# VH-VL binders against Cytochrome b561, DM13 and DOMON domain-containing protein At5g54830, part 3

Target 1, 109 residues: Cytochrome b561, DM13 and DOMON domain-containing protein At5g54830, of Arabidopsis thaliana (Mouse-ear cress) (q9ffu6r31to139)
Amino acid sequence: SSLIGHESEFKMLQHQLRGVFTVVDDCSFRVSRFDMLSGSEVHWWGAMSSDFDNMTNDGFVISDQKLNQTFKNSSFIVRLLGNVTWDKLGVVSVWDLPTASDFGHVLLS

## First folded at step 1 (VH-VL)

Design D03 (framework fv_daclizumab)
Fold by ESMFold2-Fast, scan of step 1:
Structure D03 (fold): chain C 109 residues (1-109), chain A 118 residues (1-118), chain B 106 residues (1-106)
Amino acid sequence: as target 1 above (109 residues)
Amino acid sequence: QVQLVQSGAEVKKPGSSVKVSCKASGYTFTSYYMHWVRQAPGQGLEWIGYINPSGGSTEYNQKFKDKATITADESTNTAYMELSSLRSEDTAVYYCARGRYWGYFDYWGQGTLVTVSS
Amino acid sequence: DIQMTQSPSTLSASVGDRVTITCSASSSISYMHWYQQKPGKAPKLLIYDASSLESGVPARFSGSGSGTEFTLTISSLQPDDFATYYCQQYNSYPYTFGQGTKVEVK
């Protein structure tokens, strides 16, 4: 994928979300210097477009790992679900599912 | 500081059940997964499963799916693992361990020896 | 299941030696960790995410590698380092450990 090596910072909207997003390969991305205050049920969430009014309906879970804890200056790699490819993603969000809340996101388009 | 304190050693007969406890302190119990790992005498480490204390969702190693049941009591900050239909090959030290996001275990309980003998 | 194979299974070393332990995964992985275990005690985290040193772990320990080949190095072995070392993968369920490498006195 042409996105391999893409790097950007998360836009913080809530829950002290901070971090650097890096596309590592066709199936994974790295998050570094990652900060997040715990939410209700937080997921790695993606959508084709950055139309945030429709993220609940148009978005989908992009990783089977859940963000079920508070993070402080953490670095780790996130593996995409097998049916998710970079060409399907315009945005990657840290999304609290029960509250339909975007804690922060990166734009890929 | 962070501590995981497990219940004491158990000696059980074949066919019985045992329930091991793991009491957490020094951190927010619901913010981290609790994993269970066993080690048979003189053998290596084997992952059993985990629980998310926030909501109670679990994941198991298929090898232990019909053997182990993992639960958590948020009011007492205690995780439990029950082993059913015990056999001699279940003799092992059982550890609880706190999981970090990438599935590494930063704090471990002291271990509980479960001995199954007739 | 992803199989983790450590080499050697046992090594004899002297204080001051550079010790290298390898861990080979049966398929490419991105998430692996190293633990130290002393007799009668629970394992202790040394390295997470292949190369990140856990807080409080001496700087003589280091990790490297990617894909299927990973290495734990102890730059100058100390008496406290005679123990069994385990690698672990997190790429898929079930999480699996290597068989262990015992570092014993020469």
Scores: ipSAE 0.005, ipTM 0.564, lowest interface PAE 14.2, mean pLDDT 87

Design D04 (framework fv_daclizumab)
Fold by ESMFold2-Fast, scan of step 1:
Structure D04 (fold): chain C 109 residues (1-109), chain A 120 residues (1-120), chain B 106 residues (1-106)
Amino acid sequence: as target 1 above (109 residues)
Amino acid sequence: QVQLVQSGAEVKKPGSSVKVSCKASGYTFTDYYMHWVRQAPGQGLEWIGYINPSGGSTEYNQKFKDKATITADESTNTAYMELSSLRSEDTAVYYCARDEYYTSDYFDYWGQGTLVTVSS
Amino acid sequence: DIQMTQSPSTLSASVGDRVTITCSASSSISYMHWYQQKPGKAPKLLIYDASSLESGVPARFSGSGSGTEFTLTISSLQPDDFATYYCQQYNSYPYTFGQGTKVEVK
C-alpha cells in the first residue's frame, strides 16, 4: 500500500485521546505515545468518511483489539482484521461503540 | 535553561492580520507541543490551539478555527501564530506555552506574552 | 465544552492564613491543573493532575478533589502568594480555564 510509512497524529475530540499513528505494513499500524481515558467499549473503527453519520452507519471494527482501559504513553502494534485493507479506509477512529462516540481519529489520504 | 521568547507588542488596525513568534531554546523543540493561549485585558485565560513541531499537526479551539493559524519552523526552533481579520475584541496578551508530549498535558513553561492591540 | 467555574472570584487574606480556592467542572473530569499568575507576568504551573506538586513549587501548595469538585489549598499564605489562580481541564478539547480567583491582601 502507498500508505506504508504514513504518519500522523490523532485529532483529539474527547477522553484525552493522544497519539501518533503509523502505517507499518498492509496488515498493521503502530500507535505510539498513546493516551486515552477509558470509555464503555472502545474499538479501533474505520470508515471511508469522517462525517459523523457515515462513521456511525457505514463504519466498522478494524481490529480485534479492544481499548478496554486507560492508556498513558503506550506504544504497540495493532493488527487489522483479515478482511480489512487500507483501500477501504479514509479514516481510523478510536470509537466508543455503545455511545456511538468518536474519541478522536486520523484521516488517511 | 528553557526559554520561550516572544516577539514584541503590536498595534494593528481592524481588518488587518498579525503574526506572533515564539522562539524556543534550552530543549529539543520537537519533543514538545507548543500551545497558544490569550488573555484579554482584565480577563481570564482562553486556549487557542497547538502545534506538534515534529509532525506539523495542529488542533484548534473551534472558536478560533477561522481566526488563528499556528505554524512551526524546526530550523529556527520558532512557533508562530497568525491572527486574521482582526477586531477590537482580539485585543489581548497572547502567550505561547510548551507541553511535554510523553507525560502530562500541562504547560510547564510559558513565553513572556505579546500584547496585540487592535484599534482604529 | 467543559465549563470551569472558580469560587470565590476574589479572596482577601492575611499572611499566615490558610486559603482555599474551589473549581467546579460542568461534567466529570479526571485531569485538571492549577496555575498562578502575578500581575504583568505569564502563568506558572503549580499543581498538575489535580494533586501533584510541580517541581520547585513550595510544599504549602496542595491540590485535591475528583469528579466535578477540585480545591487548591495554601496552608500558610506568604507575601509571594498574592496572585490570581486559574484551574484548567485537559480532559477534552477545547482546553478550558476557570475565570480566576484573585488572592489579595486583607
Scores: ipSAE 0.007, ipTM 0.578, lowest interface PAE 12.0, mean pLDDT 87

Design D05 (framework fv_daclizumab)
Fold by ESMFold2-Fast, scan of step 1:
Parts: sequence; structure tokens; C-alpha cells
Structure D05 (fold): chain C 109 residues (1-109), chain A 120 residues (1-120), chain B 106 residues (1-106)
Amino acid sequence: as target 1 above (109 residues)
Amino acid sequence: QVQLVQSGAEVKKPGSSVKVSCKASGYTFTSYYMHWVRQAPGQGLEWIGYINPSGGSTEYNQKFKDKATITADESTNTAYMELSSLRSEDTAVYYCARSYYGWGSYFDYWGQGTLVTVSS
Amino acid sequence: DIQMTQSPSTLSASVGDRVTITCSASSSISYMHWYQQKPGKAPKLLIYDASSLESGVPARFSGSGSGTEFTLTISSLQPDDFATYYCQQYNSYPYTFGQGTKVEVK
């Protein structure tokens, strides 16, 4: 993917979400300096459109990693689900599924 | 070069506790989950649980929830698993294994294993 | 819990044989891996995500399948391949393994 090496910061909307997003390879990304207050059932969420007004309906889980804790200055690698490729993603969100809430996101388009 | 080195074999009496260590080297300890898996004689592999060293969060197989406690020490790059109230059926080789933090969670590197024998 | 069942539990084979091991999941899964274990040693990753060959693993190993039925194939068995093979699902907690398939000398 042409996105390998792409780096951006999360836009914080809620839950003190902070961090740096880096595309590592065709099937993974790294999150560093990651801060987040715990939510209800938080997922790595993505959508093709960078217009994310419809994230609840157009979005989908991009990793089955659970973000089920509070994070403070954490760094880790996240693998994409096998059916997810970088060309299908315009946005990556930290998404609380039960509340339909975007804690923060990065734009890839 | 990635290595996971476990503590040596233990022989314990029923009712006692044992703490097994797994020292990681050759990678960033906080970037990967550390899992524990056991293998009893004549049986298959059983997943016990994992720890995320970066925050200390854990996940357990419900079967082991009240038996195993997994911890990690970032200053020494070492993960631990403590087993309490040991019974003869806990006799097994215990492995640590690392995985990516998310989808695909495959165990790409394993420790050499620690034999825990519970005998009267 | 998702139960993983391997067939056969034991097979006898000769060097040069094509060996096929199957793994059946009690529920449809998207994520599964294969490991090799030799006596006295820790398991070693062979195939991840059903069909992806792990770096350093010989090309004679291959994986296929989807849903509930998965297969590990060794195209031409070598002396180093006599071992026990395990499938694993990673779709849901708790992660579970098959009972193992022992490939032994005929």
C-alpha cells in the first residue's frame, strides 16, 4: 500500500483520546502515545468515506482488538481484519459501539 | 532477535502456589500481548489468558479466572503467571507466547515451557 | 466455546507422501492458525489466517479452507515433519485448539 509510513494524530472528540497513528504494513498500524478513558465497548472502527456523518450506518469493525480499558501513554500494533484493506478506509475511528460515539479519529484520504 | 525465556521446572505440593516467569528480549515489550497456554500430559493446548504490558490489562479464560493471575513488570521486560490452590490436574507444561495486539492474534514466538508437577 | 476437532488424530506416513490434516470448527470462523509441535519443544507457528505461510516455514506447507472446514497440507513429507499439528481458532474467547494430529513414521 502507498499509505505505508503514513503518520497522523488522532482528532480528540471525547474520553481524553490522544495518540499517533502510523501505517506499518499492508495489514497493520501502530498506535503510540495513546491515551483513552474507558468506554462501554470500544472498537477500532472504519469507513470508506472521509465524510463520517454516517459512521454508525456506513462504518465497520476493522480489528477485533477490544479497547476495554483506560490507556495512558500506550504503544501497540493493531492488525486489520483479513477483509479490510487500506484502499477501503478513508477514516479510522476509536468508536464506542453501544453509545454510537466517536471518541476520535484519523483521516486517511 | 526475539526471545522468550521462562523460569525452570517446579515440583509443588497440592494446595500450594507457583509463580512462573517469562523474560522477553529483542523487541518492544509493551507493543505485544503476552499469553499463557498450558499443555497437560495426554491433553491438548489450553489458553489461560493474556496481559497487555503497556497498561496491565488482562483477559482470562473463565476456566482459569480464579486460579491464574497474570502480571508484567515493564522495568525488567518480564511477564508472570501465578497459579494458586494447586491440584494434581494442574500438572502441565506452561508456555508464554507473544501475539499482535488485535486481529489475527497468532503466537509467533513461544517460551521454551516450564514443567509444573503437582505431587503429594 | 468454539470446539475445534481435527481429523485424523494420528496418521502414519512415509517420507515423500502428501499429508492432509483437517480441522472442523463447531461454528463458522474467519480466523484460524496452524502450529507444529515436536516432542519436548514449544509449538511453532506454521500458517496464520488459514492460508498465510509464516516467514521461515518451508513452502511444502500450505493451508486452505473457510467457514467451518480447514485443511493443512504437506505436499512432500520430510523427516523433519514428523510432529504433532494443532489448529487454533481466534474468533472468540476463550481461544481454543484442536486436539492435535500426530504424524508418525509408517
Scores: ipSAE 0.005, ipTM 0.566, lowest interface PAE 14.0, mean pLDDT 86

Design D06 (framework fv_daclizumab)
Fold by ESMFold2-Fast, scan of step 1:
Formats: structure tokens, sequence, C-alpha cells
Structure D06 (fold): chain C 109 residues (1-109), chain A 119 residues (1-119), chain B 106 residues (1-106)
């Protein structure tokens, strides 16, 4: 993917979400300096655009790793689910599913 | 001391464009997001968008996607906002504002630039 | 978009009065701020994260609320406090402001 090596910061919207997003390979990304306060049921979420309606209605879970704790200055690799590829993603969001809330996101286009 | 100094007032004709500048000093320009907000005479505040000067990523209020272009020049510590296809309803004071590290509040504001669009 | 609605739009008060203004969000939010604006000047941050007082802001200002209703209180109005006050949400894009509450001399 042409995105390998892409690095950007999460834009915080809520829950003190901070961090640096880096595309590692065709199947994974790294987050570093990652901060997040606990939410209700937080997921790695993807969509074609950051439009709220698109993220809510057409968005989908992109990793089986749940964000089910508070994070402080964390660094780890996140693996994409087998059917998820970078060409399907315009945005990666930290998404609280029960509240339909975007805690923060990175844009990939 | 942190300062945001904006360019001076502009009077423009309908259909033209204008580019407002916001020069930052007193801090590391690339460490903070810069936002643009406008206020029409006698009216409230309206968010236009932001830029991260580190890397140049932007986000816009959908209302302004076809109207505003936000850029930053790291070598001069200056953020810019360009408005195209000006109409009389674009007459407003335009502010740049710095986003603080926590809670996304606007901690420092420029003095404002009045853009008047008239024939 | 999340709509922020302030009440009242205009409030007449005297020095020493307790002033309360409200801000209602069209959907539940966790993150909002209050700003003060005086004529001819840029807005100034007063309260962040609904209830936290910004450094340098007098202790007579306080914020409270959660979900869809938030309140800014001035416990004893001073001459310097006649201004327009705006709430703002940063829960989602686009960031939106209330229409403003003008606190004017009675």
Amino acid sequence: as target 1 above (109 residues)
Amino acid sequence: QVQLVQSGAEVKKPGSSVKVSCKASGYTFTDYYMHWVRQAPGQGLEWIGYINPSGGSTEYNQKFKDKATITADESTNTAYMELSSLRSEDTAVYYCAREGYDYEYFDYWGQGTLVTVSS
Amino acid sequence: DIQMTQSPSTLSASVGDRVTITCSASSSISYMHWYQQKPGKAPKLLIYDASSLESGVPARFSGSGSGTEFTLTISSLQPDDFATYYCQQYNSYPYTFGQGTKVEVK
C-alpha cells in the first residue's frame, strides 16, 4: 500500500484521546503515545469518510482488539481483520459503539 | 508571550477572493492546531475549520468546504485562510485561534480581520 | 450537526447580582466550553470541560451540567462582566457555538 510509513496524529474529539498513528504494513498499524479515557464499548472503527452519518451507518469494526481500558502513553500494534484492506478506509476512528461517538480519528486520504 | 497577529482589514468585490494571514509567535508553531472562526456583524461565532501545521492536515465545517482553504507556512510561522467566490454574506470578522493541548479549547485568539464584501 | 441553544438571549442585571445562563445541546455531549466576548474584541476562554475554571479567570465564574443541559453562573456580577457569553461543543465536527447570551446593564 502507498500508505506504508504514513504517520499522522489522532484528532481528539473526546475522552482525552491522543496519539500518533503509523501504517506499518498491508495488515497493521501502530499507535504510540496513545491516551484514552475509558468509554462504554470502544472499538477500532473504519469508514470511507469522517462524515458522522457515514461513520454511524456505513462504518465497521476494523480490528478484534477492543479498547476496553484507560490508556496512558501506550504503544502497540493493531492488526486489521482479514477482510479489511487500506483501500477500504478513508478514516480510522476510536469509536464508542453504544453512544455512536467518535472519540477521535485519523484521515487516510 | 504567545501572540497571534492577523493581517489588516480588506474590502473586496463580489466574486473575488481574499487571503487572511495569522502570524504566530512565542511558542512552537507546529505543536498546536490552528482554527479559523468567523463572526458576521452583530451575530454569533461560526467555526470554519482547522489545520495541524505539523504535516498540514485540515478539517472543514462542511458549510465551508467549497469556500475556504486553510494552509500553513512552517518557515514563517504563519497560518492562512483563503475565501473564494466572495458574496456580501461573507462580510465578517475572521479570527484565527490556537487549540490548547487538552480539551480542544481555544486558548489564544488573533485580533480579528474584518473582510467587507461590497460592490 | 449538534445544535447549541442558549437561554436567555439577553439578560439585564445589576452589579452584585447572581447571573445564570443555560446552554442546551440537541444531543448528549461530554465536552463543552464557555467563552466571554466584549464588544470589538476576540472571545476569551472562561470555563473548559463544562466545569473547569481557566487560569486567570475570577472565581465568581463557575460552570456545571452534563448530558444536554449546561449552566454558566456568575456569583456576584462585576462591571467588567457585561459582555456576550457563548457555549461551544467539541464533541463532534463541526464544532458549534450557541447563539450567545448578552448580559447588559439593567
Scores: ipSAE 0.006, ipTM 0.564, lowest interface PAE 14.6, mean pLDDT 88

Design D07 (framework fv_daclizumab)
Fold by ESMFold2-Fast, scan of step 1:
Structure D07 (fold): chain C 109 residues (1-109), chain A 119 residues (1-119), chain B 106 residues (1-106)
Amino acid sequence: as target 1 above (109 residues)
Amino acid sequence: QVQLVQSGAEVKKPGSSVKVSCKASGYTFTSYYMHWVRQAPGQGLEWIGYINPSGGSTEYNQKFKDKATITADESTNTAYMELSSLRSEDTAVYYCARLGYRYGWFDPWGQGTLVTVSS
Amino acid sequence: DIQMTQSPSTLSASVGDRVTITCSASSSISYMHWYQQKPGKAPKLLIYDASSLESGVPARFSGSGSGTEFTLTISSLQPDDFATYYCQQYNSYPYTFGQGTKVEVK
């Protein structure tokens, strides 16, 4: 994917979300210096655009990894679900599903 | 002790700009987001925006995007908020506040800076 | 934007009274805090995450509620409690506060 090596910082909207997002290969990304306060049921979430209507109506879970704790300065690799490819994503969000809340996101070029 | 100390009161004319400072002490400045909140005399609280002092990324309430510019100087542990094109309705006490680590509350708060815009 | 509306805007009470303040959100939220503000002072955190009492805050203060309706209760009002109280949602950007409830001497 042309996105391999893409690197950007998360835009914080809430829950003290911060970190650097890096596309590692066609099926994974790395987050580094990752901070997040715990939410209700937080997921790695993908959509074509970051607006609320698109995120809620056309957004979907992109990884089996649950963000079910507080993170402080964490670094780890996230594996995409087998049916998820970078061409399906304009946005990667840290999304709290029960509250329909975008904690923060990165836009993919 | 964790403390935020703000600059003193300002009296400004309409159309001018003002820059308020907020000096942090007692904690690692770059480890916490710094937010700004205003309160018009006798009125409630309005969230303006924040800065991540590590790297300087900012976010603003849409209402204040053309009004406020938030910056930080990590060498002096100081956050700043500049207000441009001042109008009488910008008269308010402006607070800086640290976003708490665990649950996302504001603690501590600075003592507040009164900005008065006179006709 | 999520609108936070407090009721009442002003209440008159006597020392020893049970005081109840309500905060209503325009949409369902999971995260909200209560702050106390005394004249000439910055706001002070009182209750976080709807019902958790901040360290050093007297046990007469309590918070409850979920979804769109939240309540702050002072079980036995003390002289130090005459102040303005604000709710805040931390659920979504932009962060918003209620208009405030002023608890004043009857």
Scores: ipSAE 0.008, ipTM 0.563, lowest interface PAE 13.0, mean pLDDT 86

Design D08 (framework fv_daclizumab)
Fold by ESMFold2-Fast, scan of step 1:
Structure D08 (fold): chain C 109 residues (1-109), chain A 119 residues (1-119), chain B 106 residues (1-106)
Amino acid sequence: as target 1 above (109 residues)
Amino acid sequence: QVQLVQSGAEVKKPGSSVKVSCKASGYTFTSYYMHWVRQAPGQGLEWIGYINPSGGSTEYNQKFKDKATITADESTNTAYMELSSLRSEDTAVYYCARGPLYYDYFDYWGQGTLVTVSS
Amino acid sequence: DIQMTQSPSTLSASVGDRVTITCSASSSISYMHWYQQKPGKAPKLLIYDASSLESGVPARFSGSGSGTEFTLTISSLQPDDFATYYCQQYNSYPYTFGQGTKVEVK
């Protein structure tokens, strides 16, 4: 994928979400300097477009690694579910599913 | 504390199947991936795949996609790997190994299960 | 697939020696680990993410490197260190290991 090596910072919307996003390979990305205050049931969420009014309907879980704690200056690898490929993703969001809330996101250009 | 205990050695004929188990204890089973790695006698290590016991999602080395099936039973904290259509080249020690959800290394390993395929 | 090649395949050393093992990746990688395996035993994690020492591993073990060249160093070899060492990449699927380096008694 042409996205391998892509690096950008998360846009913070809420829950003090901060961090650097890096596409590592066809099946994973790294987050670094990652900060987040705990939510209700927070997921790695993706969608093909950045139409945030439709993220609940158009979006989907992209990793089975839940963000079920607070994070402070954390670095770790996130693995994509086997059916998820970078060509399906225009945006990666830190998404709180029960409240339908975008804590922050990166756009994949 | 953390322990991965695998099933015993197996001797199989070519064309048959084998199912190896890996029972986990000493940690929360659904908080870690379970990987499978093999090692042919006197050879190096080869990654087969993993499962997340929480959701049941799996990832495979494409070389093993049609040969290996990885499953997990949360009620017994046991992961399984089944190999089909066995050939002599599948003779190896098979290991289960624990991987943290947020890092991709294998911190605890089972003792290994020798699978011998011979006629 | 990313090919991991270790050098040397075998080395002979004495207690107290400084031992260096190199691992070369066929393409640039950012993520790799080192494991130790003793005869008849499962591998044991030594170094993760190229340079981070696993909990409970003696400080004489260290890792370094980036891109395509990575090194595992044992600063003063102890009797417990005679074993085979493996590097592993987790940069992309499938995860691959080096062929191993056997450290044996001189």
Scores: ipSAE 0.006, ipTM 0.597, lowest interface PAE 10.3, mean pLDDT 87

Design F10 (framework fv_faricimab_arm2)
Fold by ESMFold2-Fast, scan of step 1:
Structure F10 (fold): chain C 109 residues (1-109), chain A 123 residues (1-123), chain B 108 residues (1-108)
Amino acid sequence: as target 1 above (109 residues)
Amino acid sequence: QVQLVQSGAEVKKPGASVKVSCKASGYTFTDYYMHWVRQAPGQGLEWMGWINPNSGGTNYAQKFQGRVTMTRDTSISTAYMELSRLRSDDTAVYYCARGEYDYVWGTYEFDYWGQGTMVTVSS
Amino acid sequence: SYVLTQPPSVSVAPGQTARITCGGNNIGSKSVHWYQQKPGQAPVLVVYDDSDRPSGIPERFSGSNSGNTATLTISRVEAGDEADYYCQVWDSSSDHYVFGGGTKLTVL
């Protein structure tokens, strides 16, 4: 993928979300220096477009890892679900599913 | 070149306090955190805490909470570590060390170290 | 509290490769730094962020970090490499720097 090596900072919207997003290979990304206050049921969430008014309906889970704790200055690799590819993603969000809340996101397009 | 120069050796009695200084030169003092690390004779390295010289904010290891105080004087680029209510097992070489901190990237390695200050606590 | 485990000693002949391990739960998700300390001297940073070297450190020094083990590798060991070596991480869950217990490298 042409996105391999892409690096950007999360745009913080809530829950003190901070960190750097890096595309590592065709099936994973790295999150480094990651901060987040715990939410209700937080997921790695993606969508083809950055239409934030429809993220609940148009978005989908992109990893089986749940962000089920407070994070401080954490670094780790996140693996994409087998049916998820970079060419189908325009945005990656840290998304609290029960509250339909975007804690922060990165744009890929 | 970056230099961290510490104050000289100290001999203290149990119950006393000691204040070690670390004078920085060769860089902008407020751009890097100052860490304090100690090493008892024949033992390993033990992190005590840090001070942000820009804000004066501190973070102390739990073992030293209530006994350690870290301060700085930006006008002379000097950091201080004061340890109170000294015990014989506080006998150690005390080091200051420089570490970058960035809010997004977090904490970094300790790239430069002071020469160390021997503090001996004996009756 | 997070703990890093190092072997207390490693012995190696000149010209051989020394490997010093640093064990920690899920240490591969952390950035590991390595310090060299010679008798009577302050520690010197030899490897940072798992595998990067500071200016002035020979290329014989390298690092790796995956799973539960980080490793400092010193190739073509010289007598001057004899020292204590410490690994270090930042543990974000405790807001605390953690050092390993140190490994004495003996070159004989």
Scores: ipSAE 0.000, ipTM 0.554, lowest interface PAE 15.4, mean pLDDT 86

Design F12 (framework fv_faricimab_arm2)
Fold by ESMFold2-Fast, scan of step 1:
Structure F12 (fold): chain C 109 residues (1-109), chain A 121 residues (1-121), chain B 108 residues (1-108)
Amino acid sequence: as target 1 above (109 residues)
Amino acid sequence: QVQLVQSGAEVKKPGASVKVSCKASGYTFTDYYMHWVRQAPGQGLEWMGWINPNSGGTNYAQKFQGRVTMTRDTSISTAYMELSRLRSDDTAVYYCAREYYDILSGYFDYWGQGTMVTVSS
Amino acid sequence: SYVLTQPPSVSVAPGQTARITCGGNNIGSKSVHWYQQKPGQAPVLVVYDDSDRPSGIPERFSGSNSGNTATLTISRVEAGDEADYYCQVWDSSSDHYVFGGGTKLTVL
């Protein structure tokens, strides 16, 4: 993927979400210096379009890892679900599912 | 520039509730989390919880869960902390404090002057 | 939950260096902040993110953080430095801010 090596900072919207996003390979990304305050049921969420008005309807879970805690200056690898590829993603969000809330996101285009 | 001004001292009976206010000025109220910290006479600082003034979301210390309620009114840039079912050991100075969040962590860069709450029969 | 340990008191003569410690398990992996509180007043931030100073805080105030101990160092102490000092960290595992018990600095 042409996105391998892509690096950007999360745009914080709520829950003190911060961090650096890096595409590592065709099936994983790294987050570093990752901060987040606990939500209700937080997921790695993705959508093809960066149209945030449609994130709830067009978006989908991109990893089986749940963000079930507060994070402070954390660094770890996140593996994409087998049916998820970088060509299907224009945005990656830290998404609280029960409240349909975007804590913050990165754009991939 | 930045100021946090709290409501005046209160004297309450056991079992009552108290609601302390913290009026912010000199910055965009919704851009910074507001924390509440108390200090019993002669004791140390004790963190109670925070409110996100933008969303109204809150996070309370386990010790106060079920007795504390934090709210805000964005139209007047004011945060509130209500503590119910007061006991004598709730006698303390209650502070609001603004959290500045940098890339590594948050810290309390501005504090209110404190509100003395005395609980006595 | 996470616990920060401070000595209850530290005494120094004017012009000497005061060192106030803050002990915590792997505290060197956390960002430590320090507050000064004088009687009847609200706390004032004197050091943040281990070693940075807010505008208006004298260069005599400095901090360090490594391993299990963070230290606030006050050089060439003055009578006006007499106060209670509190360390603070964010504990991500409990989603809490944690304060140390405080250290009373006495300038003899």
Scores: ipSAE 0.006, ipTM 0.585, lowest interface PAE 13.2, mean pLDDT 87

Design F14 (framework fv_faricimab_arm2)
Fold by ESMFold2-Fast, scan of step 1:
Structure F14 (fold): chain C 109 residues (1-109), chain A 123 residues (1-123), chain B 108 residues (1-108)
Amino acid sequence: as target 1 above (109 residues)
Amino acid sequence: QVQLVQSGAEVKKPGASVKVSCKASGYTFTDYYMHWVRQAPGQGLEWMGWINPNSGGTNYAQKFQGRVTMTRDTSISTAYMELSRLRSDDTAVYYCARGDTYYYEESGYFDYWGQGTMVTVSS
Amino acid sequence: SYVLTQPPSVSVAPGQTARITCGGNNIGSKSVHWYQQKPGQAPVLVVYDDSDRPSGIPERFSGSNSGNTATLTISRVEAGDEADYYCQVWDSSSDHYVFGGGTKLTVL
């Protein structure tokens, strides 16, 4: 994928979310310097378009690694679900599912 | 101040189940992952899995083939590890160990350990 | 599956420096942690994140990690350092915590 090596900072919207997003390979990304205050049920969420008004309906879970705690200056690898590929993603969000809230996101287009 | 206190030694027959407890004190139980690590006599350390006490989410080593179940009770700050269909080669000291405060897969280490629970499987 | 290789034993005289190695494919890209275990006792964390020490661990304990080898160095070895030492990493491909086979440090 042409996205391998792509690096960007999360746009902070809520819950003191910050960090650096890096595409590592066709199946994973790295998150570094990651901060987040805990939410209700936070997921790695993705969508094909950056239309944020439709993220609840157009988005989907991209990893089974949940964000179930507070993070401070954390670094880790996140693996994509087997049916998720970079060509299906225009945005990656830290998404609180019960409240339909975007804590922050990166754009991949 | 931080302590992990495990249940006492167990002697079991092949085919039985054993449930080991680990009571945490001196910190906020839901802020740290709890791991289980075993050590057979004269052998090294072997990771079995973890539980996130906040969510109840678990991740088990594939070697234990659906025989292990990890649970917790937040009202008494206690984690449990149940191993079923015991074999003689399950004879080991079982440890609970506290993971990092944050989800650091790259920096995952164990800062406090329980005293260990000896489980002997013999007929 | 990812494997960490340690020498089974290392012998050192009191006051000398012991070096315990932990071999793994591209281990320098991972964070390595070290545990000390004395007979009949639970393991104790002595080095984490390659080179950091927990509060209460003497400065004689240090670590390094590059390429395919991580090393635990114990300077000015004392009789009380005699123990088994284990290295440990997290393996991203299996989401598994991997321990080395352990090294028995003998102080003679």
Scores: ipSAE 0.006, ipTM 0.581, lowest interface PAE 11.4, mean pLDDT 86

Design L01 (framework fv_lecanemab)
Fold by ESMFold2-Fast, scan of step 1:
Structure L01 (fold): chain C 109 residues (1-109), chain A 120 residues (1-120), chain B 112 residues (1-112)
Amino acid sequence: as target 1 above (109 residues)
Amino acid sequence: EVQLVESGGGLVQPGGSLRLSCSASGFTFSSYGMHWVRQAPGKGLEWVAYISSSGSTIYYGDTVKGRFTISRDNAKNSLFLQMSSLRAEDTAVYYCARGYEFWSGYFDYWGQGTTVTVSS
Amino acid sequence: DVVMTQSPLSLPVTPGAPASISCRSSQSLLHSSGYNYLEWYLQKPGQSPKLLIYLGSNRASGVPDRFSGSGSGTDFTLRISRVEAEDVGIYYCMQALQTPYTFGPGTKLEIK
């Protein structure tokens, strides 16, 4: 993918979310220096469009990896679900599903 | 052509409640995010709240969280701010402002403001 | 929260002279998109604020080209090449990178 090697920082909106996002290969990304205060049911969330209203209505879970704890300066690899490809993603969000809250996101263009 | 007109301000006692309205015209209201910004007498600007175009995404400033509720009615081209547990420090002119996209701000149009005075 | 500061807080200028206002943020406003989420607003006496500059350096519709914004990260400048009487008012910078959005304290520009 043309995005392999892309690196950006999360824009923090809530829950002290911080981190560096790096596209590693066609099916995974790395998160480093990752900070997050725990939420209710937090997911790796994606949408084609960076429009925030589209994220709430057309967004979807992009990884089965759970964000079910507080993170402090953590680094790990996140694997995309098998049906998710980089060409289907304009934005990656740290999304709290029950509260419909965007803790922060990265844009992929 | 774009107009935003606030109303609902007035004098209210500490602990009281008040509902502000903002009437929009001259643009497709349902396509824009909306904000409330306030200004205490002789002081600077303070961002209060945001609501997305559909109403699904809402954010508040730290001083008003848990006390104020932003809402909108796209069929009536109206934005609202329900204020409860009002304090003397909430005394301000309240402006509604149109946003381009919530994370970009871009308050390209503002209303004239409505004055809220919280006093005994 | 991101803290915004401005300098000077009071700026007396002679008509036709240039003016410059500094804005600093407690954290970088440069987003991964390459844009700085910094805006400038002008509030003329007795009026509502008006957008002057967005995304660091872009002039809003109807804003004269004598206004320019520059800077990146934590240090930003608003410049007026030739101050006119109509430019009197309070200038605010604002960060829109993260909620809560925060304004600087304002710079009062007055004709001397």
Scores: ipSAE 0.000, ipTM 0.563, lowest interface PAE 16.3, mean pLDDT 87

